# Ledger of designs, part 4: VH-VL binders against C2 domain-containing protein 3 (C2CD3)

Target 1, 169 residues: C2 domain-containing protein 3 (C2CD3), of Homo sapiens (Human) (q4ac94r1171to1339)
Amino acid sequence: SSGLLDVGLRYRRSPRTAEGVLAARTVSISVQIIRACGLQAAAKALAEREPALQFSATVGVNASVTTHLSFLPQGEQRRTHPVACSFCPEFSHHVEFTCNLVTQHCSGEACFLAELLEFAEVIFAVYHENTKSASDIISIESCKEYLLGVVKVPTKELLIKRSGITGWY

## First folded at step 1 (VH-VL)

Design c01 (framework fv_sutimlimab)
Fold by ESMFold2-Fast, scan of step 1:
Structure c01 (fold): chain C 169 residues (1-169), chain A 122 residues (1-122), chain B 109 residues (1-109)
Amino acid sequence: as target 1 above (169 residues)
Amino acid sequence: EVQLVESGGGLVKPGGSLRLSCAASGFTFSSYAMSWVRQAPGKGLEWVATISGSGGYTYYLDSVKGRFTISRDNSKNTLYLQMNSLRAEDTALYYCAKDLYYDSSGYLFDYWGQGTLVTVSS
Amino acid sequence: QIVLTQSPATLSLSPGERATMSCTASQSVSSSYLHWYQQKPGKAPKLWIYGASNRATGVPSRFSGSGSGTDYTLTISSLQPEDFATYYCQQYGSSPPYTFGQGTKLEIK
C-alpha cells in the first residue's frame, strides 16, 4: 500500500581530471535510505507468524535495511546499522556502488551497464533484528533477523533522469 | 543450537571431481545465505562460494569459477559444493559457514562447521 | 578487489602482556563490515569482533577492536593462556571476493 521507505538513487560518472580528460571506466550508483515509516502493520503481521515476538507502541522494532542491485553479485549488498525501538526509524544511510560500464555475464557475453539498468531494480529488504539486548550492543549468539517487507525500485529511469529517483517506496 | 556438519571430502587425483555436503540444523535454513570457506594446510582462510537463501544468486572466487558449483536443497536443510576439474591448489579443509543476516551474503560468518578435508594428489 | 594485510605475521608474548595487531586494507572499507575471527589449532574459526569494535557474545572485555577507513587494530589488554591463537580480519563492502587477511599468529614466548 503506502510507501515504506524514503529513498534516493543517482547515477553519476566521475568528473574530469585536471587535464580535462574523463578517466573513468566505471560509474557510481548512489543509494540513500533516509527513513522508514509505518512499520506497525509489518510488525503485526510478523508477530502473527512468529508468536514468540511481541511488539508494542513503546518498543517498536529494531529495523535494518539491505540494498541489493539486481544486476550485481549479492556480495556487493549493503546494510544499514540497525535502529532500535522504532516504527519510524531514521537511517540517514548513504552508500555508493562502483559499477563497470562493460561486464561479462556468466554466459561469457559482454553486457553494457545501460542494458542491465533497463531491466534491473534496486531491492530493499527491511528486517527486524531480534536480540537479547534492545540497546546498540548486540548479542550475536541470540541475534535473529525477520523480514518485515521488501521494496523494489526499477533502475530504468536512472539513465533518463539527471536528478535521479527520489521518494517513498 | 546451530549445527553445521560437512561431509564428502577425500583424496582425489588432479582433474577429478568431489561433491561436498553440509547438513544444517537449529535455524531456518532457507532464510540465510550460506558459504564455503577453505583453508589449505598451514595457511589462511579463503572464501570460495556463496549462495543466497532462496538459491537464486550464487557467487564464486575467480579461480574456481566454471569448475565449482554451489547449490542447496532447502527441503533437506543441506548445502552442496560440486567440485570439478580439481587441481593440487584446491587441497584444503573446506568449511561450511552461515551468514548472520537474512537472505544476504558478505556480512560475516556467525557459525562454522568442523570442516571436511579435500586432498588433490600431485 | 580489496586486499587485507595483517601485521605482524607472528607475535610472541607471555601471559599478562599486552598484544596489539593490525589489519590494513588496500582501499577504504566501512568499519561496519570489518570483522575479526579467532582460530585455535585444529578448530574452526569463531567470530570474535564484528563491525570493527563490537565483541561477539562470550568474548572477554580484555579484547577491543578499533579503526576506520583503511586501518584497523585488535588489542588484548592482558593476555591469558586461552588467548593464544591465530586472528584473521575479514571484510565485505566493495564486491566479491570476501577477503581475509593472512592472519596474525599469537604464540607463547
Scores: ipSAE 0.000, ipTM 0.485, lowest interface PAE 15.0, mean pLDDT 78

Design c02 (framework fv_sutimlimab)
Fold by ESMFold2-Fast, scan of step 1:
Structure c02 (fold): chain C 169 residues (1-169), chain A 121 residues (1-121), chain B 109 residues (1-109)
Amino acid sequence: as target 1 above (169 residues)
Amino acid sequence: EVQLVESGGGLVKPGGSLRLSCAASGFTFSSYAMSWVRQAPGKGLEWVATISGSGGYTYYLDSVKGRFTISRDNSKNTLYLQMNSLRAEDTALYYCAKGSEWELPYYFDYWGQGTLVTVSS
Amino acid sequence: QIVLTQSPATLSLSPGERATMSCTASQSVSSSYLHWYQQKPGKAPKLWIYGASNRATGVPSRFSGSGSGTDYTLTISSLQPEDFATYYCQQYGSSPPYTFGQGTKLEIK
C-alpha cells in the first residue's frame, strides 16, 4: 500500500532579466522519478488482456514512465529509459520543465504561476515496453507500449511548499 | 447524471456573429476539457475547438482559427463559442462535448443536443 | 493531420446478420486513441467504443472493436433493429486536430 511511484516535485524560480518594467522570467518544475513498485497486479492484468504479447507476468515488466505537465503541450512530455524484467524498477530519473513566463511588477508576483498550478497536475504514465522475443517477431503489437497505470500528482501545493513535494503516489 | 444544454444558435448573414453557450451539470466542470464539434446538414462530424479545464489552453480547427473563440466560465459551469466573420460553410448543428481528460481529451464521452447555426443571405 | 477513411460508406443488412465495418488511418495511431461513436437520425452522437476495444457504459456485448496501427474494425455479431445508425471512428494521435471518419451508415432491410 505504498502507491505505484516514488516521486519528488520541486518548483524553482529563475532570475528576471533586469532591464525593463516588463521582463521574461523562467520557472522550472523539477521532477524526480525514483522508483516504481508493486507492478505485479498490473503485469498480471496486462498478460490477461494481451495474451498475444506472450510474456511471463511472473518475472517482471519492462517499465518506462512518461511525465507530462497538464498545462504544457503533449509534445513536451519526457520519458525514462526502460528498466527490464522488474516489478520494482529503479529509475533515478530527473527532468526539469522550463516555462518561460512574461511577468509584471505586482505584490502578488506569483499570481500567474499560482493560476496555472492551482488546477494543474503532473501526470505519470507507467508503460510496459514490449521487448519482442524471437518467437513473436512477426506480431503486429511487438513494437507497442502498453499502459500499466497512471498517477496524477496535483501541483497546487508547490507554491506553499518551497522544499517540494515527495512521496509515493 | 451528466447534462449539456446548448443555446444561442440561429440564422445570421455571412460576416455576422453569434455566441453559443453550453450549460453543464452533473460533473465537476473545471476538471474536464470541453469541446465544440459541428455537423453540417447531412454530413459527418467535424471537431471545431477545445478548451482545457482551467481555460488556459485553447485549440482550434484551422478554418476557424482567428474567427472563433472558445471560452468557459467555471464559476457558472458554462462553455462558450464566440463566432465572428461567419461563412456559409459554418452552417451546421453545433454540439457541446465533454472531454475525457483535463488538458486534451482522448475522446468525447457526453454530448449535448446541439444548436443549429445557419449562415445565409 | 491524420485522415480516417471508413468503409463501406453504407451497409444494408437484415436483423440477425453480422455487421463488420472498417476505419483506416492515413498513418499509424495507437489503439488507445481510436474511438467509435454511434449516431441515430436526429440525435447526438454517443460514445460507443473507446481505445479501440472497450465498450462504453450501456453498450451491448454484441458490439466489439478491434485493430491496431492503421486498421480498425467495429463488429456487431447479430444485428438488432435498434442498431440502425451511422457509426463514426475518431482519432487523437498526439495533438489536435481531432479527426473523424466520414461515417458508415448501417441500414437494416
Scores: ipSAE 0.000, ipTM 0.466, lowest interface PAE 17.9, mean pLDDT 77

Design c03 (framework fv_sutimlimab)
Fold by ESMFold2-Fast, scan of step 1:
Parts: structure tokens; sequence; C-alpha cells
Structure c03 (fold): chain C 169 residues (1-169), chain A 121 residues (1-121), chain B 109 residues (1-109)
């Protein structure tokens, strides 16, 4: 009931040294995905739509999580490795996004990154990964994935909290 | 995919010189401080030198000050360590290490494979 | 200069057992500047725990770090075969010099 994902977010405006700050013109946004929990309800709902999938207490799900910053292209998203057979997978996953201090909004207008973060989100999508299928020598199916849930974490407080944002979402 | 590849190590006599290089890829090189960390055969890790992202600030282990010079070329994504007046005590595997950004924490999140420097008569 | 002392120098245990190793600083250090690295023979070190208690990407939940001031601990709740390695603590403060402990070698018994 406290949320699906235990995550952490931190924003660092500039490199460590004052001289480096002037030169770099970039910032880092770090994202941690510590664990997911309570995936039983999502798995049950998925199994009702996909009866071939079995999520008994002994099997669990093969969960992976994608991280997407709402103001960056979809091609910049990251993904954890799957954690097999668990309704409470531990990922201990950390990724870092390096962003320009001045960037272009999707509307085409140049924006300061701090203005984007006021309204932006980190979007986490939780998937169940299924086995790959090879139909024949000329056709190979990619690994099938099924959406279990989506978690959106606002980035607004990153501008005012030096310690960052941590907790269940 | 972050990659750090060291080169330039070898066998030199005491008093000799070597220049180590570290080719970096997979990240914005100029945004991160870079370090050299060494490990003598069978011994632990020892920090040698650090350079800021722009190259304006450098820091050294006391025993190498005046002999070693850390530098970088951000246009080539390459880190260097010029080693002069080498001593037997400088014999070690030299690692290139990238600084990390874990919120308020810092550490070396990626390391190269190392390049061996042997100082022997 | 801050000196880090690790103990024990060698820890001999079997898979499934609990491992505990310590890192003691000669003067108080901020926990946010105390890190742990794992190194296997012939390989480069890997950042394992940063800021005394935070697991790096891919580090299993059985690893935990704790401590403050001068005393820091790395604990492995139930050893797996792949955990046998040398562990180094590091003090990486706001300014150099950055120092490492001498390492604790975790050996299978």
Amino acid sequence: as target 1 above (169 residues)
Amino acid sequence: EVQLVESGGGLVKPGGSLRLSCAASGFTFSSYAMSWVRQAPGKGLEWVATISGSGGYTYYLDSVKGRFTISRDNSKNTLYLQMNSLRAEDTALYYCAKDSLYGDYEGFDYWGQGTLVTVSS
Amino acid sequence: QIVLTQSPATLSLSPGERATMSCTASQSVSSSYLHWYQQKPGKAPKLWIYGASNRATGVPSRFSGSGSGTDYTLTISSLQPEDFATYYCQQYGSSPPYTFGQGTKLEIK
C-alpha cells in the first residue's frame, strides 16, 4: 500500500570544483531503483488477461524496470536486468543522466533545465519479461514483455532538497 | 558503455621516465574528475593523483609531488600521467579511475584494466 | 593524513556464513565519504558500497554497510561463492589526499 518501487533521486547542478563548474555547463541526475514490492496484485491482473502466464506463490514474476526522464528522448531511457521469480525483486540499480544546463523543450523553445524540472517526472515502467521465441531460421521473436505498472516521481523537489528524494512510489 | 583503457607502462631503470595514457569513452569526459590509483604487486590500493574536469586543479600523493604530472586532453578524451625520476617504490599496476556522482557521495565508479610499471635496475 | 585500518586482514569462512569486517579511521570522517570496493584476483576494483551504507548498482541485498565517525563495518549476511574477494575501504573527502585501507581478504574455508 505504500507504493510499488523504492527509489532515490539526486540532482547535482555542477562538477565538484568551482573551476570545473564554470567549464562543464552540465548537470547530473542520478536515479536509484532499490526494490519493487507487492507485485502479486499486478501479476494477478495480468494473468486474468493473459491466462497462459502463471504467477503462483512459488514462481513469482521476472521483473525489469525502465527509467525515463520525461524531458529527454525515449532513446535515452535505461533498463535494469530482470530479477527472476520474485514478487519483491531487489534491483540495487543506479543510473546517471548527464544533462545540459540549457536545453530545448519539446515545443522547440530553449529552456533552462531548472524550469523543466519544476514540471518534469521520472517515469518508471515495471515489466514482466517472458522467454524469447524462435519461429524458424528466418524469423526470431524478441523477448515478450508485459506491463505490470507505471510509477511517476516528480522532479520538482530535487531543486530544493540537497539530500535528494528517497522513498516508495 | 563506459570504457577506460590504459597504456604506456613498461620496464624502466631508476631515474627513468614513462608517460601513461588512459583513453576514455562512453561518458562526457570533461564533466568528471579523473584519477590514477596504483597497486604494487601483492599490496593494496594507493591513490596517486586527481585532476578536475576542466584540468585547472590537480592533486598529488606527497611522495610523487614534483616527479609526477597529471594532465588531460578533453578534445581527445584522454588522461595522462607523466612520471619522472622513477624509484623502485613506484613499481605498481596503474589504474585509471573515473569519479562518480551518487548524489552527495563521490567515489570511483569505473576503473580501467591497469598498466604495469616496473622500475628495476 | 587520515589512515584507514581494516580488520581482520584475512577472514576464512564457508558459504552460507555471515561475514563482518571493519574499517577504522585515525580521525573522524563523514560517512558520506567512506566507500567500499570489491577486488577479485587479476581484476580491477569495483565500487561496492558508497557513503558508508548505499549499495552500488548490481550489488546484492545481502551486502550492508554501516558506521559513523571513526568506525565502519561491511557485513555479508549469507556468503555466496562469488563473494570471496578482497574488500577495501576508502576515505574520499571533499579534498585529497584520498586514502585506502590495507584490505580484508575473504577466503573460502
Scores: ipSAE 0.000, ipTM 0.449, lowest interface PAE 14.3, mean pLDDT 80

Design c04 (from c01 with heavy chain D99E L100Y Y101D Y102F D103W S105G G106Y Y107D L108A Y111I; framework fv_sutimlimab)
Fold by ESMFold2-Fast, scan of step 1:
Structure c04 (fold): chain C 169 residues (1-169), chain A 122 residues (1-122), chain B 109 residues (1-109)
Amino acid sequence: as target 1 above (169 residues)
Amino acid sequence: EVQLVESGGGLVKPGGSLRLSCAASGFTFSSYAMSWVRQAPGKGLEWVATISGSGGYTYYLDSVKGRFTISRDNSKNTLYLQMNSLRAEDTALYYCAKEYDFWSGYDAFDIWGQGTLVTVSS
Amino acid sequence: QIVLTQSPATLSLSPGERATMSCTASQSVSSSYLHWYQQKPGKAPKLWIYGASNRATGVPSRFSGSGSGTDYTLTISSLQPEDFATYYCQQYGSSPPYTFGQGTKLEIK
């Protein structure tokens, strides 16, 4: 019942073309960010830390979400477009991460992706993007981002639920 | 404000047991993973165990698996470390540490307690 | 298990000098999961740099962290007396365990 983000996760391996054995060397981890809700509390906490920021029922926040798989480099993060002026933004955002079945993330030896997923998580960071007002003469924009919240979803259930995981987190 | 206070340390004989407690205040305890980190006299830091905010996941240093149990009582804002079959090499100052603001996503340890000394000696 | 090796083990310098210390991982680590802690004798460690390059609250601007992959560095541009302490690097890696380096002790020459 309580939750900041309505998300979906699915682990998928698909055979492709006549050389299906090569395609089977990778899997796809699909992440959907449907919506966020209840950002009022996070905005209030942010305003207490950053007094120059003002939020009201009619103003909302300019929210965007980054998705990070805990076992992948930071450069593999994906980000939604910002949704302006809402405490319950709808993103309808889909991203896909292509991962090798065998990698080297343990003590110098090859590790199966399944072993990493048992202890890994998908990290969602929700930001408010505060935009500097543009002048009437020259339209310049500068943007400063502020963290509203973080949601972590374990990937362990992806190993046993082929239909995936959906819900509020 | 935000505080972690450890207790339960003391002198114990090899093979003995001891339970450490960490009382947390000033933050939403159930929203953060908590860890125990130890430091032997004159030595460096060694991570011992971590428990997720819900208590659903626990992780241990290999040398303490089967001997130590990390647990938490979110209704009391208290973290525990049950230590059984204690050895001389377990002698250390034990710190309670909080996951960096879960809002940040960095998984560092931002708040540490003062530590409680455990001495395993005959 | 990912092993973190810090170098040098001891760094002897005078106030006003530049200090540079390194942390090398046995395997590639995401910079988001590489952190530095400062510890003074008789005190608990303090989070000093998180995510390789972000200063924790209250950390002076003379401290900077950098690096990626297996090689990370902590630099102090002009040492002050209060900076003499032991510095530890720490990693999350892809999965537990969390690992600390053995520490670099920064001492007065």
Scores: ipSAE 0.000, ipTM 0.471, lowest interface PAE 17.5, mean pLDDT 79

Design c05 (framework fv_sutimlimab)
Fold by ESMFold2-Fast, scan of step 1:
Structure c05 (fold): chain C 169 residues (1-169), chain A 123 residues (1-123), chain B 109 residues (1-109)
Amino acid sequence: as target 1 above (169 residues)
Amino acid sequence: EVQLVESGGGLVKPGGSLRLSCAASGFTFSSYAMSWVRQAPGKGLEWVATISGSGGYTYYLDSVKGRFTISRDNSKNTLYLQMNSLRAEDTALYYCAKVGYSYGEFLDYFDYWGQGTLVTVSS
Amino acid sequence: QIVLTQSPATLSLSPGERATMSCTASQSVSSSYLHWYQQKPGKAPKLWIYGASNRATGVPSRFSGSGSGTDYTLTISSLQPEDFATYYCQQYGSSPPYTFGQGTKLEIK
């Protein structure tokens, strides 16, 4: 609903050891978050329920983005640094996820990573973060986040587009 | 160690049907995509169909879509190709091929091939 | 869809000579997804070179592959009698997922 993300995803095999020693058993899924845009509509909608967002809805949000691969534990999610006071923040953020070629089903059966990617998604969650107040030390430690939107990008195209996935989502 | 053995080929009339089978051994069958590749007499190689390890997705050559169905039985280590509405142009030696992979992708190259089974579509 | 064109269609040479054959793609392909197969009469194809330049298991060092973008080459530095066969290039990553070239037949002069 909220904003659009300009992202890039690539599927890459990275060697872990010297070529003559061990074949690579992992791959790298590369994720770039270049920018977001159109965050004002989401901020205005949230301000209807949360008065603390009223000022940010008129001047700009402090946005950060989390990246989660749907087949990995949530503990392996990553987050961008926040970009202050903008409805079109530029993140220029790049992360890699190292994944095993063969992993486990929740049923305990082994499954090939490429089979998981047929049905998996990269989930981006865009948040607004309140700025810290130096005059209130207790409030600094209880910074609150507000969810502006969620973008889901299917990973199945990583298997059929070797150049990867790029564009606005 | 890896072996692929095709069967089910034969002479069939235009409009007829055949089911090809490929018995696989020597590798974890369910972990690899499998393909059918054909070769008309005296001609080159032509990819026909691929199925993922789980059977969750299939790909077909445009000229066989709607007529051919690739499937697998992982409990029996067997790959199938159901061929319906056969045409003279489908006459070929049909190879079962195991998909190998580089760079983490399950679609890549064909690292092992069976010896093929001949399908002749003729009056 | 990506079309692979091999040239020459037939290459007639003697043992000991150098063989060079090409595979040209209608659109740029990654060298990582271009492969070569050797096929002898009455036999199944064998994976020969994968990822444009990597020899498959058991392939002699006299074979080398190279290329990038649209142009790929397979070279045999000094032909042996067992090398006379048809060679096919193959790409992955288009619709259909796999396409083959029409083959180069290497025959004894």
Scores: ipSAE 0.006, ipTM 0.500, lowest interface PAE 13.0, mean pLDDT 80

Design c06 (from c01 with heavy chain K98R Y101E Y102M D103A S104T S105I G106D L108Y; framework fv_sutimlimab)
Fold by ESMFold2-Fast, scan of step 1:
Structure c06 (fold): chain C 169 residues (1-169), chain A 122 residues (1-122), chain B 109 residues (1-109)
Amino acid sequence: as target 1 above (169 residues)
Amino acid sequence: EVQLVESGGGLVKPGGSLRLSCAASGFTFSSYAMSWVRQAPGKGLEWVATISGSGGYTYYLDSVKGRFTISRDNSKNTLYLQMNSLRAEDTALYYCARDLEMATIDYYFDYWGQGTLVTVSS
Amino acid sequence: QIVLTQSPATLSLSPGERATMSCTASQSVSSSYLHWYQQKPGKAPKLWIYGASNRATGVPSRFSGSGSGTDYTLTISSLQPEDFATYYCQQYGSSPPYTFGQGTKLEIK
């Protein structure tokens, strides 16, 4: 299979300006989410157990993707805007994570970003957003989400491939 | 402080083999990619091979692919270059060079050893 | 493959003079990946200028690098006796092979 997400990952230093020493000690990890495909199969499989997904499995899902760097807190994750009614949504989404090159480990030891990237991954979670009308009983709850798939991309090549990591995953 | 000391060079006949070693000290060896760069007598510099900090990724000059193998032992702070099927054009001084610092995006050869001479001659 | 061509191959000058040498790439190279190394006879190369314009630690202020795209220049404003050496440019691209120019030998006239 060709995978679910067409993504791109790159790292870079912030452009050099006169903002001081601390800015030079950070790096940006750039994440692009271009598009997703193959969502109908995932929606149909899930709809067999979730009646609420039956309509979306037939006409199209309202997909959004969360991006989480495995070495950052859950609260640092990012999310695309949802793309309505599509099995191959185009996100054209770009975000940057600002990371310190050296961080203090909980045990008091220094930990380098590259050491973290050796074993880390970028975790993409693809969701369907099932918006409920105000007249439905379930509208008492906020918009309900259904997990369609998870894609994990290792980061170990980010430091050695200056062009970054691109392709379907 | 930072030291890179190459060894293992010598005189070999075409088709022979040699294994070069580079003993590193004065820095956290596993935090750096390492490279081999060669220089034929009286000629310029030519990159030969690179290995990532973990040893998981290796890259080679096309003319040495299948003949040379770069490897490292992070527990011994040592870089290796196994050279098989040597040719006259492989005659050169082989430098061990400290490459990409994994903790930064510094991507240059900041420290070099003194080199070990490999002569391939009949 | 990106080929780096350095010019001139040999530059003969006297102490106190200004030296200018060039490095031309066969394809556009990010200035962040273009570096210069100094090598004296019988010695290993030393990183001299990195990222086209940044002096390495210990490099005198008389040295300056500039350029972008395919054209890069190393300039020495007033030559000192210890500056006579061979200078190599290098492109450290997004992926190997990493290539060096053939070198410019700076020698006393």
Scores: ipSAE 0.005, ipTM 0.495, lowest interface PAE 13.2, mean pLDDT 80

